VH-VL binders against a9kqm9. Designs and how they scored, part 1

Every score and structure here is a prediction.

Target 1, 255 residues: a9kqm9
Amino acid sequence: MRIIISPAKKMVENIEALPVCGEPSFIDQTNQLLTYLKSLSYEEAKEIWNCNDQLATMNFERIASMNLKTKLTPAILSYQGIQYQYMAPEVLEKDQLEYIQEHLYILSGFYGILKPLDGVTAYRLEMQAKVNLSDKKDLYEFWGSLLYNKLREETDFILNLASKEYSKCIERYVTEDVRLVTCVFGERKGEKVIEKGTYAKMARGEMVRYMAEHKISTMSEVKKFDRLDFSYDENLSNETKLVFLKGESNVRDRK
Positions, changes and structure headers below are counted from each chain's first letter, unless a header gives other numbers; Kabat numbers aren't used for antibody chains.
F, E and O are the ipSAE of ESMFold2-Fast, ESMFold2 and OpenDDE, as the mean of both directions, binder to target and target to binder. V2 is 0.75 times the mean of E and O plus 0.25 times the DockQ between their complexes.
Where letters were taken out, [cut] stands.

## First folded at step 9 (VH-VL)

Design p05
Fold by ESMFold2, look of step 9:
Structure p05 (fold): chain C 255 residues (1-255), chain A 120 residues (1-120), chain B 111 residues (1-111)
Amino acid sequence: as target 1 above (255 residues)
Amino acid sequence: EVQLLESGGGLVQPGGSLRLSCAASGFTFDSYAMSWVRQAPGKGLEWVSYISGSGGRTYYADSVKGRFTISRDNSKNTLYLQMNSLRAEDTAVYYCAKRGYSWRYYFDYWGQGTLVTVSS
Amino acid sequence: NFMLTQPHSVSESPGKTVTISCTRSSGSIARNYVQWYQQRPGSSPTTVIYEDNQRPSGVPDRFSGSIDSSSNSASLTISGLKTEDEADYYCQSYDSDNHVVFGGGTKLTVL
């Protein structure tokens, strides 16, 4: 089994925390993207980053001086955000850290795919960014099947905890010999299940931690997830989708 | 050079409150978890509380849970411990500790400590 | 929710070797890293061993750490004892509930 998760926009550098264990698998492609980003004017880069001048100036200077070989931080510690807060990688025990290093991949518009302890530098490039790579019209086309093929060589079962923005890089290429199963975290509203993005990110992070704590390797064990008031619903689930429902806190339409 | 400087200790009556601060410098503060560890006079070290680098995760020893609150202000490089409902057994030197090279609960730098005395 | 038991005191002569034990009451000692801290009188603790057997920069190699799964214990060994090694020594570990536990401490006297 391999688990995929999304990155986060906010990144920190944590040079003193832990040594880096590994190099991103697609560092050559990352170099190509870095060369492209360095070729942009300020206004072109700002448009791609879709941000204010303060952030654009910071990232423009960052790209100009970026060195992919120095000031590296383990990927799992570098990304910040509510998913990573609930995963809480900084408190994982020795065996739990070994579990995520074996099973977890982080998707990235800049690096493609990362193991948790691969060394990264801070960047800003979302997978859906409007880039104009001469040979490719966007990052989905740039990465093509590379990310899926990397996973396929290691597993016949992918657990998808990534957002749709990132998981599309894998889903488009899935072959019949690999099972891809998406976890959905939602609330029941009448006969519909709604997914609130904030709660989904919390649950995705918590699921990673849950799996690491129990050394989970089977789908049946994943179905036992019951944190953050979620529980598995077999009737809403199928062969490619595991639905977890949050318990009711306010019920306007209760019968 | 990493420096941790505790302040806010003093004499307080049972049932009272006190707020400790730890000023941090010499490292990227928001990238490291922090902890409070205390030592009663003549006794050993006792872990009190832990907070992640972002502040999103906190943990407490059973002896202080519900009475103490750990927090941090990453814009000011400052760690805090709010101590409420103080008891005589809370009398100790309180150390601010930084998580270190080991990712899991290794404390590589310690402050000089600040004394909290709880007595009538 | 577990305890780490250390001897209350140990003594040895300069130049000799001393070993301080740290026995875990429940759960495997090998599952979670063990750290060792030195505390001289009137001072804050400093690290002499982390991650079972690693030395921070500046700690002499006469300090070593080891794990024995069969006795469920960790050990700090100090060879070539010097009078400056006289201090209290604490082992420390943690559990899956994110509780941090220190041993009771061992007073090392260099006679």
Scores: ipSAE 0.000, ipTM 0.448, lowest interface PAE 15.2, mean pLDDT 87
Fold by OpenDDE, look of step 15:
Structure p05 (fold): chain C 255 residues (1-255), chain A 120 residues (1-120), chain B 111 residues (1-111)
Amino acid sequence: as target 1 above (255 residues)
Amino acid sequence: EVQLLESGGGLVQPGGSLRLSCAASGFTFDSYAMSWVRQAPGKGLEWVSYISGSGGRTYYADSVKGRFTISRDNSKNTLYLQMNSLRAEDTAVYYCAKRGYSWRYYFDYWGQGTLVTVSS
Amino acid sequence: NFMLTQPHSVSESPGKTVTISCTRSSGSIARNYVQWYQQRPGSSPTTVIYEDNQRPSGVPDRFSGSIDSSSNSASLTISGLKTEDEADYYCQSYDSDNHVVFGGGTKLTVL
C-alpha cells in the first residue's frame, strides 16, 4: 500500500536541523524546474505563483538563492497547513515514522513526489501552476506519468488522500494492475456529499496519523477510521471510493 | 544563538492563577514545537505541556490537564502557559524547552526557568 | 503509560567509566526514542544524548547512549569521567499519547 497526500502552500525551513534521510526521486526534474524559475522575471514568476506582492517578493528572492542540496528540511516537517497540523508528524513515534516513511508519499508541483523524510527546500509552486517548460504547457504535462510509475513500481494499491488538483496527476495514468481508492470526507446534504475544504484537510491529516498509529495495512482497517466525528458510510462507498461522513456517529474523536 | 527566557513566575495562593511567558530568539520560532517542563524544589523533571510549531496540537500531563493551557504567539516569538486552579504541588521552577530536530521528540534548548510558588 | 526508572545515585573516580541505566516499566524501550539530559547544580538541563545514541554538537564523545532490548533499558555511558560531569542526569521518552516521560534522575558524583 502507498498513500498519497497533497503538499501545503506554506513551508518552513529548519536549517539547524540534522541531515535529512533521503533525496527526492526526481531531483533532476526539480532542478530543471528550478532553472526555469530562476530564468523568469519577477512579473513572470508572480504570475506563476498567483500570490500577492509580499509573497511574490519573498519567493522571488528564495528562488534566486535556492540550492536543492543545502539547508534541507524533511518534507513532512516542512509543509505547514491544517492537514499537517492534524497529522502532527513532529510527535510521531519511531515505528509510526517508519510507517509513513514506507507507505506515505507527498505529491508536489516542484518535486513531483516525495517521501516524508526527503530533504526539501521551501518553495512555492502549485501543481496547477501555469508553466511553459520543455514544450509542456503545465506541470501535469511536465511530470506526465513519472509520478504514477514511481508508485506503480512499489505497489498495486494506492490510497488517495490527496486533493483533486494533485491526485489527477496520478489518476489519469492508473492501469488495471493498480487499485486506486480515494477517500472522501464530507457531510451529508440530502442525497449528496459535500466536502468542505477545511474539514477534508483535517481528516486527511488525521487519517494518515491514524494509519501510522495502528499500522494500517488493510482497507477494512481504513474503514474503521472514526476520528473528527467522521464515520465510514458503506452505502455511499464503492471499490474506488471510501466515503466518510461527519456527524453520523456518536463516537468521540481521538487524538 | 538560541535563547529562551521565562517570565511570570512568583508567589500565588492556592486556587489562584498565573500566566507564564517564554520569549524565544535565535531560531525560527514557528518551526519548532515547544514544551513546558517543571521541577519541584529538590525533585526531578516533570513534563507539563507540549504545543506544536503551528499551535495545532497540544498535549498535557494528567496532573495539569483541565487547569493549564499552553499557547503561543508566533508573531511575537512567545510561548505561554496559563495556570489556573493552582495547587501547592504545582510549586516548581518552570522551564520552557525547545523541541530539537523537527520529527524528533526531544528538547535541545532549555530556558533558565521561572519559579512558581503556590503557598497560602 | 510507563515509567522510566533510574538509579538514585552513582559515583566514580575521575578517568573511569560510569553507566547510568534507564529502565522502561512497560512496552518496548525501542519503540520510542530515549534522550538524556544533564543538569548541573543550579543550572538548567542540557541535552547530552538524543534519539538513543545521538550526540549534540558540543557534547564530548565521552558521552554515549545505548539501548538494551533484553533488559528493556537505555543506558548513558560516560567515559573518562571528569569533575565537570558531576550532575543530575535524566532519561526521557514519550508514550503513544504523546506524553513526555522523564526518569527520576540520577545524581552522579565524581569522587
Scores: ipSAE 0.105, ipTM 0.623, lowest interface PAE 2.4, mean pLDDT 92

## First folded at step 15 (VH-VL)

Design k05
Fold by OpenDDE, look of step 15:
Structure k05 (fold): chain C 255 residues (1-255), chain A 120 residues (1-120), chain B 111 residues (1-111)
Amino acid sequence: as target 1 above (255 residues)
Amino acid sequence: EVQLLESGGGLVQPGGSLRLSCAASGFTFSSYSMSWVRQAPGKGLEWVSYISGSGGRTYYADSVKGRFTISRDNSKNTLYLQMNSLRAEDTAVYYCAKRGYSWGFYFDYWGQGTLVTVSS
Amino acid sequence: NFMLTQPHSVSESPGKTVTISCTRSSGSIARNYVQWYQQRPGSSPTTVIYEDNQRPSGVPDRFSGSIDSSSNSASLTISGLKTEDEADYYCQSYDSSRHYVFGGGTKLTVL
């Protein structure tokens, strides 16, 4: 089983947290992107980042001096955000860290796909960014099926905890020999399930932590996730979707 | 060479407050998480508080939670411990400790410590 | 939560080998790395072993660490005991809730 999650927009450098254990699988493509970004004017780069002047300036300077081989931080400890706060990778126990290193992948617009302990530098590049490189109009085209193929080589089951923006680069290429199951964290509103971004991010992070803590390897175990007031709903779920509802109880999962 | 120098210790009455500082040098301060560890006279080591390199994450021992606040100023290479509502049992030498670069949580460098005495 | 228990004191003659145990009260000792710190009288602690059996630069190879899962304990072994080894020794581990956990310390006396 492989688990995929989204990155965070904010990144920090923390070289002491954990050792870097490897380099990104597609570091050459990342170098290509870096070279491209370095070639851009401030205005062009700002357009890609779609941010204010302060952030644009900061990132512009960052890119100008960026070296993918130095000042590396383990990926899982570099990203900052709600999802990663609730995952709390910095306090994972030895066997939990080993678990995520084996099973967890982080999708990235810049790096493509990362293992938790891959060494990364801080960057800003969302998957949906408009990048014109190598006759590709965006990063979805740039990466193509490369990221999925990486996963396919390792597993026939992918648990999707990534946002739609990032999971798209995987979903598009799923083949019959691979089962992709997406977790949905939401609230029941009448006959609809509403996903609130904040709660979804919390739940995704907590799910990763839950899985690491319990060394989860089966779908039945995933369905037993009950943190943050979420509970599995069998009726709303199917072979490709696990729905967890906040504020509800499921007697079947309490066995 | 890594150096950690604690200061701010002294005598304080129960219920009082004290702010400890730890001046760090010899390494990229912001890249490393820091902790406070204390040792009561004639007693063992007790972890007090942790703060990540960026300061975004903090953790506290149950014995000090709600009373102590760890912080840092990376621009000054300084670690702080704000101690409020001090108790007699808080009497100890307080060490600032640097986390080592490795897989687990361990300290590779310790300061010389600063003595905090809480007594009426 | 768990506790780490050490013997209060151990003693041995110079040149001999001494072992200090550190027993975890609950959970597997192998779930977290164990470190050992040496504290000589009137001095700050120094790291002698980290991550179960790793030795920092400058620490003599007389110091070694090990884990025994059967007894749920870690051990610090000091061979070729020297007078300068007389100190308090602390084991330390961590968990996701408490972050750091220290043993009670062991006073090593070199006879």
Scores: ipSAE 0.006, ipTM 0.517, lowest interface PAE 9.4, mean pLDDT 92
Fold by ESMFold2, look of step 17:
Structure k05 (fold): chain C 255 residues (1-255), chain A 120 residues (1-120), chain B 111 residues (1-111)
Amino acid sequence: as target 1 above (255 residues)
Amino acid sequence: EVQLLESGGGLVQPGGSLRLSCAASGFTFSSYSMSWVRQAPGKGLEWVSYISGSGGRTYYADSVKGRFTISRDNSKNTLYLQMNSLRAEDTAVYYCAKRGYSWGFYFDYWGQGTLVTVSS
Amino acid sequence: NFMLTQPHSVSESPGKTVTISCTRSSGSIARNYVQWYQQRPGSSPTTVIYEDNQRPSGVPDRFSGSIDSSSNSASLTISGLKTEDEADYYCQSYDSSRHYVFGGGTKLTVL
């Protein structure tokens, strides 16, 4: 089994300083993207980043001085956001680190796919960013099947904890020899399941931590996830989708 | 070079309170988790508390849970330990300790220590 | 919680080799890193071994660390003993609940 998760938009250079272990698999493609980004005017880059002038200026300067080989941080520590706060990677034990290094992949518009301890530098490039790279209309075309092919080399079972924006890079290429199962974290509202992005990010981070703490190796173990008041709902789930509902657990012990 | 300077130790009555500070310099403070480690006179080392670089996670030894609070102010490069409901067995030199550049949970730099004496 | 047990004291002559043991009471010592600290009287601790067997820069190679999974113990070995090695030595490790533990300490006397 391999687990995919989303990155976060915010990355800071004062993240927990812990050692890296490895280089991103697609560093050559990342260098192509870096060359492209460096070729942009400020206004072109700001449009791609879809952000205010403060962030655009900071990222424009960052790209201008970026070196993909120096000042590196472990990928899993580089992202700053609710998902990563709930994952709390800086306090993982030796065997939990080994677990995530073996099972976990972070998707990235800039790096493609990352192992947790790959060395990265801070960037801003979302997968849905509208880029024009040679004859590629967007990053989905740029990456093509490369990210899926990397995962297929290692597993026939992918657990999807990524947002749709990122998981599309994998989902579009899934072949019949690979099972992809998406975890959905939501709330029941009338007859429908409503997914709030903030709670989904919390749950995805907590699921990674849960799996690392318990060395999860089977789907039946994944279904036992019950943190943050979520519980598995078999009726809404199927062979490709595991639905977890907030507040849908059995009656709690009220003592 | 890395420097850690503890302050705020002193004599306090049982049941009293005391706040320790640790001024840090020579490294990017917010990038490293920090701990307090204490040593009773003539005794061994005892880990007391941990705080992550961002301050978002804290951990405590069972002997101090509910009585001690670790915190940090990254804008002032300062680590704190608020100690309440002090007991005689809390008498110790309190060290500020920096996590090393390693996933191994070791302390690469220690302060000089500040003495806390809890006595009636 | 777990405990790390060290001998209370050890003695050896200058030029000889000493080994200080650190035995973990529960959980595997091999799956959690072990650190070793040296503390001279009136001084703060300093690291001599981290991650089981790694030396910080500046620590002489006569200091070495090892793990024995079968006895669930770690060892600090100091060869070519010098009188300046006389100090207290502490092992340290952790567990899955993020509980950080020091051994009781070993007083090394160089006679």
Scores: ipSAE 0.424, ipTM 0.726, lowest interface PAE 2.3, mean pLDDT 89

## First folded at step 19 (VH-VL)

Design n01
Fold by OpenDDE, fold request of step 23:
Structure n01 (fold): chain C 255 residues (1-255), chain A 120 residues (1-120), chain B 111 residues (1-111)
Amino acid sequence: as target 1 above (255 residues)
Amino acid sequence: EVQLLESGGGLVQPGGSLRLSCAASGFTFSSYSMSWVRQAPGKGLEWVSYISGSGGRTYYADSVKGRFTISRDNSKNTLYLQMNSLRAEDTAVYYCAKRGYSWYFYFDYWGQGTLVTVSS
Amino acid sequence: NFMLTQPHSVSESPGKTVTISCTRSSGSIARNYVQWYQQRPGSSPTTVIYEDNQRPSGVPDRFSGSIDSSSNSASLTISGLKTEDEADYYCQSYDSSRHYVFGGGTKLTVL
């Protein structure tokens, strides 16, 4: 089993954190992207980042001096956001860290796909960014099936905890011999499930931590996830989707 | 609603043994790690022992290591603390505590406690 | 290993703001989450703050937690003090060697 998650927009550099224990699988492609970004004017780069002037300037300067071999931080400790806060990788025990190193992958617009302890530098590049590189019009085309094939080499089961923006880099190429199951974290509204972004991110992070704590290896065990007041709903779930509903655990337990 | 109910406390002589129980309800018991925390009369809180949801991992404070054993029966939604070689300094109210939803490093629910008195 | 040190007691009048400190003896206070528990006389502890500054459901927003790396301490702040806030308060954190670590507790008296 491999678990895929989204990166965070905000990144920190901490060279004193856990040691880097690996190189991104597609570092050559990342170098290609870096070279491309370095060749752009400020206006062109800003267009790609689609952000305010302050962020654009900061990132433009960052790219100009970026070196993918120095000042590296483990990927799992670099990304900052709600998902990673609830995952809390910095306080994982050794065996839990080993678990995520084995099972967890982080999708990235810049690096493609990362293991938790791959060395990364801070960057800003969302997967939906529009680029003109190697006759490709966006990063989805740039990466193509490369990321999926990496996963396929290792597993026939992918647990998707990533957002649609990133998971579609994998979903588009899924073959019949691979099972991709997406976890949905939401609230019930009649027969529908409403996903709130903040709670979903919290739940995704907590799910990764839960899996690491219990060394989860089966979908049946994933279904037993019961944190942050989420509980599995069999009726709303199917072969490709596991639905967890917030606020219904107590009702279930009282029956 | 989450409920934790301790039992098994009482008077015991030094060197004696006692087994505490904590009955849990209102949540999926096996999904959560549990701990024992004690409080000597007029004193502060002291963590005693931890057990993971599955029971596969246990931890103990140095003050009780080798004497106390934490266990659980998930089929009965019950947490246990076997206390052997009891000492006067083990006199305390013993609380069972549930780990929080978002983290196992804190407690979100506490029982009412059961008093253990070790005296000759 | 580390210890958490709290003042033995604090007191304040109703409606005022009180702050209880929790100082870590070694290592950064920010390395591990700090929690706060309230224990009223004759009652079991209840969680009022977790993960440094998060409030459980049912805890009033006049309760807040913070971390100060410069003093290597965590703080529980109670604004708009009420008589019902009179209790013992304990900070708690985690050490990989000592596991759960509690402060000595602070008795809050509402004057």
Scores: ipSAE 0.000, ipTM 0.479, lowest interface PAE 10.3, mean pLDDT 92
Fold by OpenDDE, look of step 21:
Structure n01 (fold): chain C 255 residues (1-255), chain A 120 residues (1-120), chain B 111 residues (1-111)
Amino acid sequence: as target 1 above (255 residues)
Amino acid sequence: EVQLLESGGGLVQPGGSLRLSCAASGFTFSSYSMSWVRQAPGKGLEWVSYISGSGGRTYYADSVKGRFTISRDNSKNTLYLQMNSLRAEDTAVYYCAKRGYSWYFYFDYWGQGTLVTVSS
Amino acid sequence: NFMLTQPHSVSESPGKTVTISCTRSSGSIARNYVQWYQQRPGSSPTTVIYEDNQRPSGVPDRFSGSIDSSSNSASLTISGLKTEDEADYYCQSYDSSRHYVFGGGTKLTVL
């Protein structure tokens, strides 16, 4: 089993928190992207980053001096956001850290795919960013099936906790021999499930933590997730989708 | 209640063709992968073919690859198995089976089966 | 690829406990989950265990599954054996090609 999650837009550098234990699998492609980014004007880069002047300036300077081999931070500790706050990787125990190192991957527009303890530098590049690199129209084309193939080499089963923007890089290439299951965290509104971004991010992070704490390996165990007032709904779920509803006690499992 | 009902079995000569059907009810048909599993008389279970919920992905056992075709009509909640170039060793009860709701490949419901006899 | 080997038959008296083994020929038995199916005479298979040790609803807790990595085998254990438990039992997993792999089946006779 492999778990995929989205990165955060904000990143920090913390080279002393935990040791870096690996190199991104697609560091060469990352270098290509870095080279491309370094070739851009401020205006072009700002457009790609889709951010304010302050952030654009900061990132422009960052890219100009970026070295992918130095001042590295473990990926799982570099991203800052609600999902990562609730995951709280900084307080994971050794065995929990080992669990995520084995099972968890972080999708990235810049790095493609990361293990938690891969060394990364702070960057800004969303998967949906519009880039013109070589004959590729965007990052989806740039990465192609590489990210999926990386996962496919290791597992027949993918638990998708990533946002659609990132999971698309995987979903498009899923083959017959791999099962992709997506977790949906939402609230019931009539007959529909509404996903609120904030709660979804919270839940995704908490799910990863939950899985690490309990060394989760089965679908049944995932369905038992009950943190943050979420509970599994069997009726809204199917072969490819696990639906968790907030504020309901619908602890029903396929038994 | 989940129900799977196979039909289309019968006697056929070697080299002949037969089309099996499985009518499904009691669950969202298109949301689940389906398989055919067969059992020769007095023998064990053998997986034959798999089809994804949407029908976009199919997979076959080596023993039937190139001869059998699995398909589905989600509007009719029906699974099909087109069997061509039938051989004596294809004689079996054919079950349609629903994939279970789990990480891994298993079946949670089976049909009653339909007998296919290939004999001269 | 691998095969799953089961004993051809086992027998036991009512009220006793019986164990049916399923040995994987290559690769770790723990790599992929094992399922167990019950097939009573003249009937279709039914699932009694999935994911090594999970029971579907309606399956009594007398049925349990386990994995033994040391012997590279899975086991179905039926405690408090009842006459109705007389059936063929099949273990199942899937190989590297993602083909469903069944054991040869075990005939359980309740004496």
Scores: ipSAE 0.020, ipTM 0.505, lowest interface PAE 8.8, mean pLDDT 92
Fold by ESMFold2, fold request of step 23:
Structure n01 (fold): chain C 255 residues (1-255), chain A 120 residues (1-120), chain B 111 residues (1-111)
Amino acid sequence: as target 1 above (255 residues)
Amino acid sequence: EVQLLESGGGLVQPGGSLRLSCAASGFTFSSYSMSWVRQAPGKGLEWVSYISGSGGRTYYADSVKGRFTISRDNSKNTLYLQMNSLRAEDTAVYYCAKRGYSWYFYFDYWGQGTLVTVSS
Amino acid sequence: NFMLTQPHSVSESPGKTVTISCTRSSGSIARNYVQWYQQRPGSSPTTVIYEDNQRPSGVPDRFSGSIDSSSNSASLTISGLKTEDEADYYCQSYDSSRHYVFGGGTKLTVL
């Protein structure tokens, strides 16, 4: 089994001094993207980043001085956000760290796909960015089937904990010999399931930690997840989608 | 060279309070998690508390939970342990210890220790 | 919860080799790395082995660490024993619930 998760927009360097253990698999493609980004005018780059002038100026200067071989941070520590806070990678036990290094991949518009301890430098480039490079009209075309093929070589079962923006780069290419199963974390509202982004991110991070703690390798084990008041709902689930519902108490101290 | 210098130990009555400090130098203090480890007279080492480099994550041994508070001031390169509701069983030499440069949990440097004696 | 059990004391003559064991009571010893600390009389601990078998800079190579999965134990081996090696030795591992877990300590006496 392999697990995919989204990156985060916010990245930091050296928030905890823990060593890099690996290099990104597609660093050559990353270098092509860096060369392209360095060739852009400020206005062109700002449009790609889709952000205000303060952020665009910061990222423009970052790209101008970027070196893909220096000032590297383990990917799983570099991304900052509530999903990564709930994962708490800096306090995983040895066997849990080994588990995520074997099973977990972080998707990235800039790096493609990352192992947790791969060395990265901070960047800003979302997967939906309209990068026009090598006769490709966007990053989905740029990456093509490379990311899926990497996963396919290692597994016939992919657990998807990534957002749709990122998981599309895998889903487009899935072949019938590989199961891709998406976890949905939501609340029941009448007859439908409503996904609250903050709680979903918390649950995705907690699911990674839960799987590492129990060394989960099967879908049946994944279904036993019950943290953050979520539980598996078999009736809303199918062969490609595992739905976890957050409990909503029907009982207060009184009703 | 890494240095860790504890201070603030002394004699205190049961139920009293004491604040330990650990002055750090020779490394980027804010990048390393730190711990307090104690050793009762004639006894072994016992981990007491942990704090992450940022200060955002803390852990405590069950024996001190609710009574001790670990903190850090990264602008002063100083680690603290606030000890309240002290008991005779808290009598020990208290060491501050630095996590090594590793994903795995060991201490690469220890301070000299400061003695806390809780006696009526 | 697990314990790390060490012999209370060990003794040996200068020039000889001693081995100090550290046995984990439940769960695999390989679940987390094992460290070894030396504490000379009146001094604070110092690290002599980390990550099972790594030596910090300045620790002589006559100190070595090993893991034996069949006995669920770690060992600290000191060859060419010297009188300055007389100290207490503690093994340490880690657990998500209790965090840093130390063995009870072994007093090494150089005869």
Scores: ipSAE 0.417, ipTM 0.756, lowest interface PAE 2.5, mean pLDDT 90

